# Designs tried in a protein design chat: VHH binders against q96p44r230to412. Part 18

Target 1, 183 residues: q96p44r230to412
Amino acid sequence: GFDILLGLDVNKKVKKRIQLSPKKIKGYEVTSKVDLSELTSNVFPEGLPPSYVFVSTQRFKVKKIWDLWRILTIDGRPQIAVTLNGVDKILLFTTTSVINGSQVVTFANPQVKTLFDEGWHQIRLLVTEQDVTLYIDDQQIENKPLHPVLGILINGQTQIGKYSGKEETVQFDVQKLRIYCDP
Below, E stands for the ipSAE of ESMFold2; O stands for the ipSAE of OpenDDE; V2 stands for 0.75 times the mean of E and O plus 0.25 times the DockQ between their complexes.

## First folded at step 10 (VHH; framework vhh_lunsekimig_d3)

Design q4 (at its last look DockQ between E and O 0.84; V2 from the best seeds 0.73)
Fold by ESMFold2, look of step 10:
Structure q4 (fold): chain B 183 residues (1-183), chain A 123 residues (1-123)
Amino acid sequence: as target 1 above (183 residues)
Amino acid sequence: EVQLVESGGGVVQPGGSLRLSCAASGFTFSKYSLYWYRQAAGIERELIAAIYSSGSTYYVDSVKGRFTISRDNSENTMYLQMNSLRAEDTGLYYCARVEYKYVPGTYETFDVWGQGTLVTVSS
């Protein structure tokens, strides 16, 4: 698998660490002063495969709409995004589409609201060419179909922890943010 | 109030140089990626260069090697140095800050634009 946090140089950019006893598992406290952005060509030089698994473990208090992870076009538009909507307490997944260039899938099952309880939660998104499946804390929540996708363009930026449509950094804590290509 | 104001446009001869400025206010300038677009008569607005919040830059092929984008975060100003100008570079030049929000099924753009500065490359 691929560690997106390391790909965005988290160890140099984030000064505050969270020591998770008793296992000594380390997390990162991302503050509003941090910029977790990198050229997509440096992070994903071959793009993304049509099927992959996204896994993240985070906690946050943010009540607004923000992108946990996003891959932007050259002119700053979302190609891929995992979005936490704190207003409606839902999760959005954005990917490419042959129809209008992008598609946004909404996960609004009531169990999604648990992500917003300010505790640590694992998000898993199993993405295939045909659908996307959301898991929260090892529980399958919902499966949604996808329209045919296009390959991503790698000439823009990949970012972690940004308010949606903006470039200000969201204050949140993160332990893991990874991509797995072959499960 | 978020504002972008372009300046530095004018008339130049082919092969000449011109430097455009984009003065920004009303937001944390250093945290945003910024873009130069160009619009020639009868053509849709096109991206020509970007400078990302990281400082990394992008150029379309038609201007690569001739144009240089830069920023001065202490002065909240982005620049476009245009060298070896050609007649096809004539147009209205805009700076932009990207803004969008999610709506059902997709996203909508609410980019912030300046009023533009006119560049004319003519003998």
Scores: ipSAE 0.600, ipTM 0.826, lowest interface PAE 1.6, mean pLDDT 90
Fold by OpenDDE, look of step 10:
Structure q4 (fold): chain B 183 residues (1-183), chain A 123 residues (1-123)
Amino acid sequence: as target 1 above (183 residues)
Amino acid sequence: EVQLVESGGGVVQPGGSLRLSCAASGFTFSKYSLYWYRQAAGIERELIAAIYSSGSTYYVDSVKGRFTISRDNSENTMYLQMNSLRAEDTGLYYCARVEYKYVPGTYETFDVWGQGTLVTVSS
């Protein structure tokens, strides 16, 4: 698996930390002053497998559309993204597609609104070659089919906490951001 | 209004050098990744270099070791230093910024381009 926070050196880049005790870090308080970007080749040197599990634990007050996590092409287009739409209170999953290059899956289940209550929540996306399943706080929300995917190009950027389509960092708190292989 | 303006193009002999500039306005320059493209006659526009907001850079193989992309955030200007120029480097050079928006089922891209600056490498 991959610790995305570690791969992006969040512990070095983020000044403010959420602590349980003086010696135990619970998470990171990400501010707009921080740029959490890295070359994808430094985070995922072998790319991503066709099947994986994305896991994040975060809280936020953002009422706009933002990418919690995204992998971009060299020219700034999304390859993979987990997007939080604070306007409609839905979650989007973007990945590659053999049909037309990209596909965006929308999770608009009413239970997705829970993510936007400004509390800590866990997002888990089980991605396979056939489908993607959204879990929130260990509860299965919805399963959506996927078109066959292409391997990602690793010569672009991997980023977390960005407004969609922009490179401005959103303010949010994060404890965990990981990819698990072989679900 | 977001605007990009290229300059610095001209005619040079093979082996010569040019320095292109891209002056940006209308947005927070330091917060954006920027790109250099070129378009030769009869060929599709191609990405040749990128400088990301993180400071990392990318080069297409054909220009590696010869071209250097850089930026001055205090001047809102991106540069492309081109050395050891070849005939095949001839073309219209563009700087660009890219944004996107999600729409149902997919996303739309919004590219900002300058007018371009012509680079001609000939003996």
Scores: ipSAE 0.800, ipTM 0.889, lowest interface PAE 0.5, mean pLDDT 95
ESMFold2 (binder alone), look of step 10: mean pLDDT 79; pTM 0.766

Design q5 (at its last look DockQ between E and O 0.93; V2 from the best seeds 0.83)
Fold by ESMFold2, look of step 10:
Structure q5 (fold): chain B 183 residues (1-183), chain A 123 residues (1-123)
Amino acid sequence: as target 1 above (183 residues)
Amino acid sequence: EVQLVESGGGVVQPGGSLRLSCAASGFTFSSYSLYWYRQAAGIERELIAAIYSSGSTYYVDSVKGRFTISRDNSENTMYLQMNSLRAEDTGLYYCARVEYKYIPGTYETFDVWGQGTLVTVSS
């Protein structure tokens, strides 16, 4: 698997740490002054396969719409994004599509609202060629179909913790943000 | 109110140089990636260079090695240094800030553009 936090140099960029348990587990307090951005070619030099697993563990108080993780085109358009919509308390997943270049999948099951209770939660997205499945705290929440995807362009930026459609950094806490690639 | 204002265009001979400026206001300039586009008569606007919030840059092949994008975050200004200018560089040059919003099933764009500054390369 790949640790996106390390790929974006989190240890150099984020100074505030959070002790998460008696174990030696790192947590990071990301403030609005931090910029977790890196060229996608440096983070995913071979792109992403059509199937992968995204896993994150975070807590936040933000009530607006923000991207926990996103991969942008060279001109700043979303190719992949995991979006937390604090207005409606839903989760959006954006990926590429042969139909109009992109597709946005909405997870609006009432259990998704628990992500917005200001506590720590694990998000897991299992992305296959045919669908995407959302798990929250190891419970399967929803499965949604996908239209066929295109490969990503790696000539833009990968970012963590940005307001959607904008580039200001969201204040939030994060423990884990990883990709696991399958065939 | 988000605004971008280009300046520095003019008439120059082939092989000459110009420096364009893009003055920005109304947003946290240092957080944003910024872009230069150009538009020749009868042609769609084309991206020519980007400077990302991290400071990393991108250039299309037609300007690589001749143009340099830069930014001064303390002055909220982006620059394009244009050297070895060619007739095909003639056009209206725009700076841009990308913005989009999610809507059901997709997203829509609300990019911010300047009014453009004209560059004419002629003998």
Scores: ipSAE 0.770, ipTM 0.883, lowest interface PAE 0.9, mean pLDDT 91
Fold by OpenDDE, look of step 10:
Structure q5 (fold): chain B 183 residues (1-183), chain A 123 residues (1-123)
Amino acid sequence: as target 1 above (183 residues)
Amino acid sequence: EVQLVESGGGVVQPGGSLRLSCAASGFTFSSYSLYWYRQAAGIERELIAAIYSSGSTYYVDSVKGRFTISRDNSENTMYLQMNSLRAEDTGLYYCARVEYKYIPGTYETFDVWGQGTLVTVSS
């Protein structure tokens, strides 16, 4: 698996930390002044497998559309993204597609709005070659089919906490951001 | 308003050097990745170099070792130092910023371009 927070050196870049005790870090308070970006090749040197599990634990007050996590092409287009739409209170999953280059899956289940209550929540996306399943706080929300995917190009950037389509950083709190292989 | 303005183009002999500039305004310059494109006559526009928000860079193979992309965040300016210029480097050079928006099922891209600056390499 991959610890995305570690791969992006969040512990070095983020000054404000959420602590359980003086010696135990619970998470990171990300501010708009921080740029959490890295070459994808430094985070995922071999790319991503066709099947994986994305896991995040975060808290946010953002009422706009933002990418919690995204992998971009060399020219700045999204290849993979987990997007939180604070306007409609839905979640988007973007990945590659052999049919037309990209596909965006929309999770608009009423339960998804729970993510936007400004509390801590866990997002889990089980991605396979056939489908993607959204879990929120260990509860299965919805399963959506996927078109066959292409391997990602690793010569662009991996970023977290960015406004969608922009590169300004969103203010949010994060405890965990990981990819698990072989779900 | 987001604006990019290229400058520094001109006529040079093969083996010569030029330094292009891209002056940016209307956005937080230091937060954004920026790109250099070029378009030769009769050929589609191509990405030749990128400088990412992280400070990392990308070069297309044809310019590696000859071109250097850099930025000065204090001046909101990106540069392209071009050395050992060749005839095939002739073209209109653009700096660009990329945005996108999600729509049902996919996304749309919105590229911001400057007016371009002409580079002519000829003997």
Scores: ipSAE 0.833, ipTM 0.913, lowest interface PAE 0.5, mean pLDDT 95
ESMFold2 (binder alone), look of step 10: mean pLDDT 79; pTM 0.768

Design q6 (at its last look DockQ between E and O 0.85; V2 from the best seeds 0.67)
Fold by OpenDDE, look of step 10:
Structure q6 (fold): chain B 183 residues (1-183), chain A 123 residues (1-123)
Amino acid sequence: as target 1 above (183 residues)
Amino acid sequence: EVQLVESGGGVVQPGGSLRLSCAASGFTFSSYSLYWYRQAAGIERELIAAIYSSGSTYYVDSVKGRFTISRDNSENTMYLQMNSLRAEDTGLYYCARVEYRYVPGTYETFDVWGQGTLVTVSS
């Protein structure tokens, strides 16, 4: 698997830390002054497998549309993204598609609104070649079909905590952000 | 209003050098990745270099070792230093910024382009 926070050197870039004790870091308080970007080749040197599990633990007060995690093409277009829509309180999953290059899955289940209550929550996306399943706090929310995907190009950037379509960093807290390659 | 304005193009002999500039306005320059494209006659526009908000850079193979992309955040200007120019480098050069918005089932892109600056490499 991949520790995305480690891959992006979040421990070095983020000054404010959430601590359980003076000796134990629980998470990171990400501010708009931090740029959490890295070349994808430095984070995912072999790209991503067709099946994987995305896991994040975060809290936020953002009422706009933002990407918790995204992998961009060389020219800044989304390949993969986990997007939080604070306006409609829904979650979007973007990935590649053999049909038209890209596909976006919308999770608009009423239970998704819980992510936006400003508390700590775990997001888990089980991605396979056929479908994607959203879990929130260990509860299965919804399963959606996927068109066959393409491998990602790794010569662009991987980013976390960015406003949708922009490169400004959002204010949010994160404890965990990982990819598991063997679901 | 977001605006990009290219300059610095001209006519040079093979082996010569040019320095292109892209002046940006209407947005927080330092927060955005920017790109250089070029379009030769009869050929589709191609990405040749990128400078990301992180400071990392990308080059297409054909310009690696010859072109250098850079930025001056204090001047809101991006540059492309072109050395060892070749005839095949001839074309209209554009700087660009890319944004996107999610729509049901997909996303839309909003590219911002300058008017371009012409680079002609000929003996």
Scores: ipSAE 0.428, ipTM 0.741, lowest interface PAE 0.9, mean pLDDT 93
Fold by ESMFold2, look of step 10:
Structure q6 (fold): chain B 183 residues (1-183), chain A 123 residues (1-123)
Amino acid sequence: as target 1 above (183 residues)
Amino acid sequence: EVQLVESGGGVVQPGGSLRLSCAASGFTFSSYSLYWYRQAAGIERELIAAIYSSGSTYYVDSVKGRFTISRDNSENTMYLQMNSLRAEDTGLYYCARVEYRYVPGTYETFDVWGQGTLVTVSS
């Protein structure tokens, strides 16, 4: 799979590491002074397939609405986003759509609220041409249908850890943020 | 209050140059990507250039090689240097900061715009 953190040059941009075991360091503390942004063409030069798996492991204390990961158009609009809504304690997934250009899927199952307990959690989104399935900590939570998607445009930015609709960086901790592309 | 104020527009001959400024206030300027748009009579505003928070730039094909976007974070100001101007470049030039929020099923935009500065390219 593709490591999005490395694609955004996390090792240069984030100085503080999080000790996860006595002998190895594996995690990053992202502060509000960090800008994890990069041209999408540098991160995904061939775009993103219509089917893929997104996996992240993070913890955060933020109670606002923020994008864990997003891919923007040249004019700064969301094409893909994984959004943590701390106000309602739900997860949103945004992708492209042949209908209206974009679609936003809401995961509001009560089990989603566990993401907001300030502990480490794994998010896995299995995206197919027909649906998206949310897993939290290896448990399947919800499956939601998708309208047909369009390919992404790669001439804008890919970003990690931004308040939704804005460009200030959210303070959070992250271990993993990866894409797996299935044939 | 977030504000953007454009300046530097005027009347120039074809082949001439102008430099536009966008003075920004009310937000952490260096954190944001900023955009120049233009609007000619009878068409919608169109993006012409972007300068991203990372410092990378984007230009639409019609201005690439002729226009240069830049920023001075110490002055909270973005610039557009326009060279080799053509009649087609005539219009109102706006700077913008993107803002949006999610609503059920989609998102809505609440971009911040300046008031515009007029550029007229004519003999």
Scores: ipSAE 0.783, ipTM 0.893, lowest interface PAE 0.9, mean pLDDT 91
ESMFold2 (binder alone), look of step 10: mean pLDDT 79; pTM 0.772

## First folded at step 11 (VHH; framework vhh_lunsekimig_d3)

Design r1 (at its last look DockQ between E and O 0.81; V2 from the best seeds 0.74)
Fold by OpenDDE, look of step 11:
Structure r1 (fold): chain B 183 residues (1-183), chain A 123 residues (1-123)
Amino acid sequence: as target 1 above (183 residues)
Amino acid sequence: EVQLVESGGGVVQPGGSLRLSCAASGFTFSSYSLYWYRQAAGIERELIAAIYSSGSTYYVDSVKGRFTISRDNSENTMYLQMNSLRAEDTGLYYCARVEYKYIPGTYETFDSWGQGTLVTVSS
C-alpha cells in the first residue's frame, strides 16, 4: 500500500498537529497556506493497480467543491480524484476510461450527507476493474459500475486538499489517507 | 480576469539563446502551475515545459538540457530560458494556465492562453 500523507511529506509541510497527547499525533490541521503537492512518480513510482482501496479519515467545514485527493496529468487534467461537493453534499469519484479518457461516478445517496456534518468520518472506496463501492464509517453506501480503466500517467502531480479545478488549498483536518493494494 | 502576456521572441541563429517571459495577472500567481507550449507551422500545439505550484518542473525530451522554466512570484512572471536553439525550435510560444470543472459523468477544462510570442531560429 501507499501512505499518501507520507508520500507528500505532510509531516514536514503542515505545522499544526492534532494531538491526542503531548507525544501522540492524531492528525494534521491543513491550512490554505500549505501546498500538499508532489510529483506522482515520487508517490506512485509504478502507478496504481487496476484494483485498490482508497481510505481517508478527515473532517472539514468546506461548503464548496474540493478534491480530497487527485492525480493530475502532466498538463493539469484529472486522472483520478475523490471529490467532495459541499454544495450538494455528494461525493464524486473520477478515474480513467478507455471509452473517452475519463469517467466520473456520482454518489448522491442521502447517507453521503453525513460526511458534511463537520465531524470525523472515514471514507473508503473499493475500486475494482468492474465497479467502485463507497463505504462511510464502515457502512456500505453504494456500488457503481465502471467502464474499463487505463493506467495512469505518473509524470504529473498528486495533490490533496485542493479546490476542484483550482490549486488553492482547502482548510481541513486529516488523520489518514492511504491506498491499499489487492483488496 | 485572467491574463497572460508572452514576450521575448525574436530571430536567432542556431546555437543562440532567447529568454521568454510570461506576465500574469488576475489570479494568485504563486498558487498555480503554469505551462509553456509551442506551435510550429503546420503542427499541433505541444506542451514543452511546466512549472508546478510545488516548484517541480517538467520538460519534454526535445528541450531537456537546453530549456529552463522558472518563475518570479514577486513579479507574477514566468520565464523560459532557451539555450542552444535549433531550427526545429521555431514556432509560436504560448504560456498557459489550466482549470477544470466537474459535470455529470466527466469534466470540462478551461485553458487560459496568451497571444503568443514568435521564435525563429534560422541561419
Scores: ipSAE 0.756, ipTM 0.869, lowest interface PAE 0.6, mean pLDDT 95
Fold by ESMFold2, look of step 11:
Structure r1 (fold): chain B 183 residues (1-183), chain A 123 residues (1-123)
Amino acid sequence: as target 1 above (183 residues)
Amino acid sequence: EVQLVESGGGVVQPGGSLRLSCAASGFTFSSYSLYWYRQAAGIERELIAAIYSSGSTYYVDSVKGRFTISRDNSENTMYLQMNSLRAEDTGLYYCARVEYKYIPGTYETFDSWGQGTLVTVSS
């Protein structure tokens, strides 16, 4: 798997660590002063296939709408995003679409609200050419169809932990943020 | 509260140079990617250059090698050095900060723009 945190140089940019056991450090405290942004061509030089798995483990107290992970166009528009909506306590997934350029899928199953209890939670999104499936803490929550996707453009930025539509950094804690590409 | 003010436009002969400035206020300047767009008569406003929060830059092919985007985070100012100007570079030049929000099924844009500075390249 590919570690997006390492791809954005997290070890250099984030000084604060979260000690989860006496013998190892297992997480990062991302403060509002940190900028986890990098050119997509440096992080995903071959782009992303239409099928992949996104996995993250985080906790946060943010009650606003923010992008846990996003890949932007050259002019700063979302191509891919995993968005946590703290107002409605739902999860949004944005990807490309042959129809209208982009599509935003809403996961509003009541179990999604558990993400917003300020505890550690694993998010897993299984993205295929035809649908996307949300898992929370290893439980399948919901499956949603996708319109056919386009390949991403790699000439913009990839970012972690930004308020939705803005570039200020959200304060949150993260242990894991990875992509797995299927054969 | 977000304000962007362009300056430095003018009239120049083909092959000449101009330097544009974009003074910014009302946001954390160093955190944001910033953009130059231009609008020629009868043409939709088009991106020509970007300077990302990472410090990296992007140029469209028609200006690559002739234009240089830069920023001074201590002065909250972005610049566009335009060299080897051509008649086709004539237009109104805008700096921009991108913003968007999600709506059902998609997103809407709420970009911030300056009022523009006019560049005229004529022989």
Scores: ipSAE 0.684, ipTM 0.847, lowest interface PAE 1.3, mean pLDDT 90
ESMFold2 (binder alone), look of step 11: mean pLDDT 78; pTM 0.759

Design r2 (at its last fold request DockQ between E and O 0.89; V2 from the best seeds 0.87)
Fold by OpenDDE, fold request of step 14:
Structure r2 (fold): chain B 183 residues (1-183), chain A 123 residues (1-123)
Amino acid sequence: as target 1 above (183 residues)
Amino acid sequence: EVQLVESGGGVVQPGGSLRLSCAASGFTFSSYSLYWYRQAAGIERELIAAIYSSGSTYYVDSVKGRFTISRDNSENTMYLQMNSLRAEDTGLYYCARKEYKYIPGTYETFDSWGQGTLVTVSS
């Protein structure tokens, strides 16, 4: 698996910590003044496998559309992204597509709204070659089919906490951001 | 409104040098990755260099070792130092900022471009 926070050197870039105890860090308070970007080749040197699990634990007060995590092409287009739409309170998953280059899956189940209550929540996306399944706080929310995907190119950037389509950083808190390989 | 203005183009002999500038306004310059493109006559516009927010850079193979992309965040300006210029480098050079928006099922692009600056390499 891949620790995305580690790969992006969040511990060095983010100065504000969320303390679990005087000796233990629970997470990071990401501010708009931080840029959490890295070459994808430094985070995913072999790219991503066809099947994987994305896991994040975060809280936020963002009322706009933002990408919690995204992998961009060399010219700044999204290949893979987990997007939180604070306007409609839905979640978007972007990945590649052999049909037209990209596909965006929308999770608009009413239960998705819970992510936007400003509390800590865990997002899990189980991605296979056939479908993507959204879990919130260990509860299965919805399964969506995928068109066949292409492998990602790793010569662009990986970013977290960005407004969608832009490169300004949103303010949010994060404990965990990880990819687990799932054959 | 996002604005990009290129300058520094001109006529040079093969082996010569030019330094292009891209003056930017209307957005938080230091937050964004920026790109240089060029378009030769009868050819589609091509990406030739990029400077990413992380500080990393990209160059297309044909310009590696000859071109250097840089930026001055205090001046909101991106640069392209072009050395050892060749006839094949002739074209209109553009700076760009990339942007996209999600729509149902996919995304749309909203790139910002300057008007370009002409580079002519000729003996």
Scores: ipSAE 0.922, ipTM 0.957, lowest interface PAE 0.5, mean pLDDT 96
Fold by ESMFold2, fold request of step 14:
Structure r2 (fold): chain B 183 residues (1-183), chain A 123 residues (1-123)
Amino acid sequence: as target 1 above (183 residues)
Amino acid sequence: EVQLVESGGGVVQPGGSLRLSCAASGFTFSSYSLYWYRQAAGIERELIAAIYSSGSTYYVDSVKGRFTISRDNSENTMYLQMNSLRAEDTGLYYCARKEYKYIPGTYETFDSWGQGTLVTVSS
């Protein structure tokens, strides 16, 4: 699989660490002064498979709309994104589509609002060729259909922690950000 | 208000050089990737180069090795050094900042553009 935190050199770019328990220290406090971007070809040199699992563990206080993770084209347009919408307290998933180049699915189940309680939460998105399923803290929340996807272009950038559609960095804490290629 | 102002265009002989500037204001310049586009008569704007906030660059094949994109974050200015100019490089050159917003089912773009600076390569 792919460790996105490793691929973006987060351990070198983020100085502040979060202690998770008296016996454990693992986590990064990402500030607005850090740019967490890397060329997609360096992180995903073969692109992404049609099926994969995205897993993240984070906490945040942001009330605006921001992308926890995104893959952009060379000209700055989203191909893949996991978006936390703090205005409506919902989650958006963006991926490629044969129909219109891209598609955005909305997860608006009331249980999604739990992500916005300023506590640590695990997000798991199981992406298949036909659908995407959201899990929060090991509970299945919603399943949404997908139109068939296209392969991603790897000639742009992969980023984490950005305001949606913008390039300023969001302040948030992160422990895990990974892609598993064989669900 | 995002503002982008290109300058440095002009008339140049084939094989000559020009340096374009893009002065930016109204946003945190160092946070953003920036782009040069060109538009020849009768065709759509085409991307020619990008510079990311990290300093990484991208060039389309037709300008690779001849054009160099750069930025000066202290002056909020992006540059395009154009060498070995050819007749087909003639056109309006625009700088751009990209922006988008999610809407139901998709996203829409709100890119910011300058007014353009004309480059004419004439023999």
Scores: ipSAE 0.805, ipTM 0.903, lowest interface PAE 0.8, mean pLDDT 91
ESMFold2, look of step 11: ipSAE 0.763; ipTM 0.886
ESMFold2 (binder alone), look of step 11: mean pLDDT 79; pTM 0.773
OpenDDE, look of step 11: ipSAE 0.870; ipTM 0.931
ESMFold2, look of step 12: ipSAE 0.794; ipTM 0.905
ESMFold2 (binder alone), look of step 12: mean pLDDT 79; pTM 0.772
OpenDDE, look of step 12: ipSAE 0.861; ipTM 0.926
ESMFold2, fold request of step 14: ipSAE 0.781, 0.784; ipTM 0.897, 0.896
ESMFold2 (binder alone), fold request of step 14: mean pLDDT 79, 79, 79; pTM 0.770, 0.767, 0.765
OpenDDE, fold request of step 14: ipSAE 0.921, 0.913; ipTM 0.956, 0.953

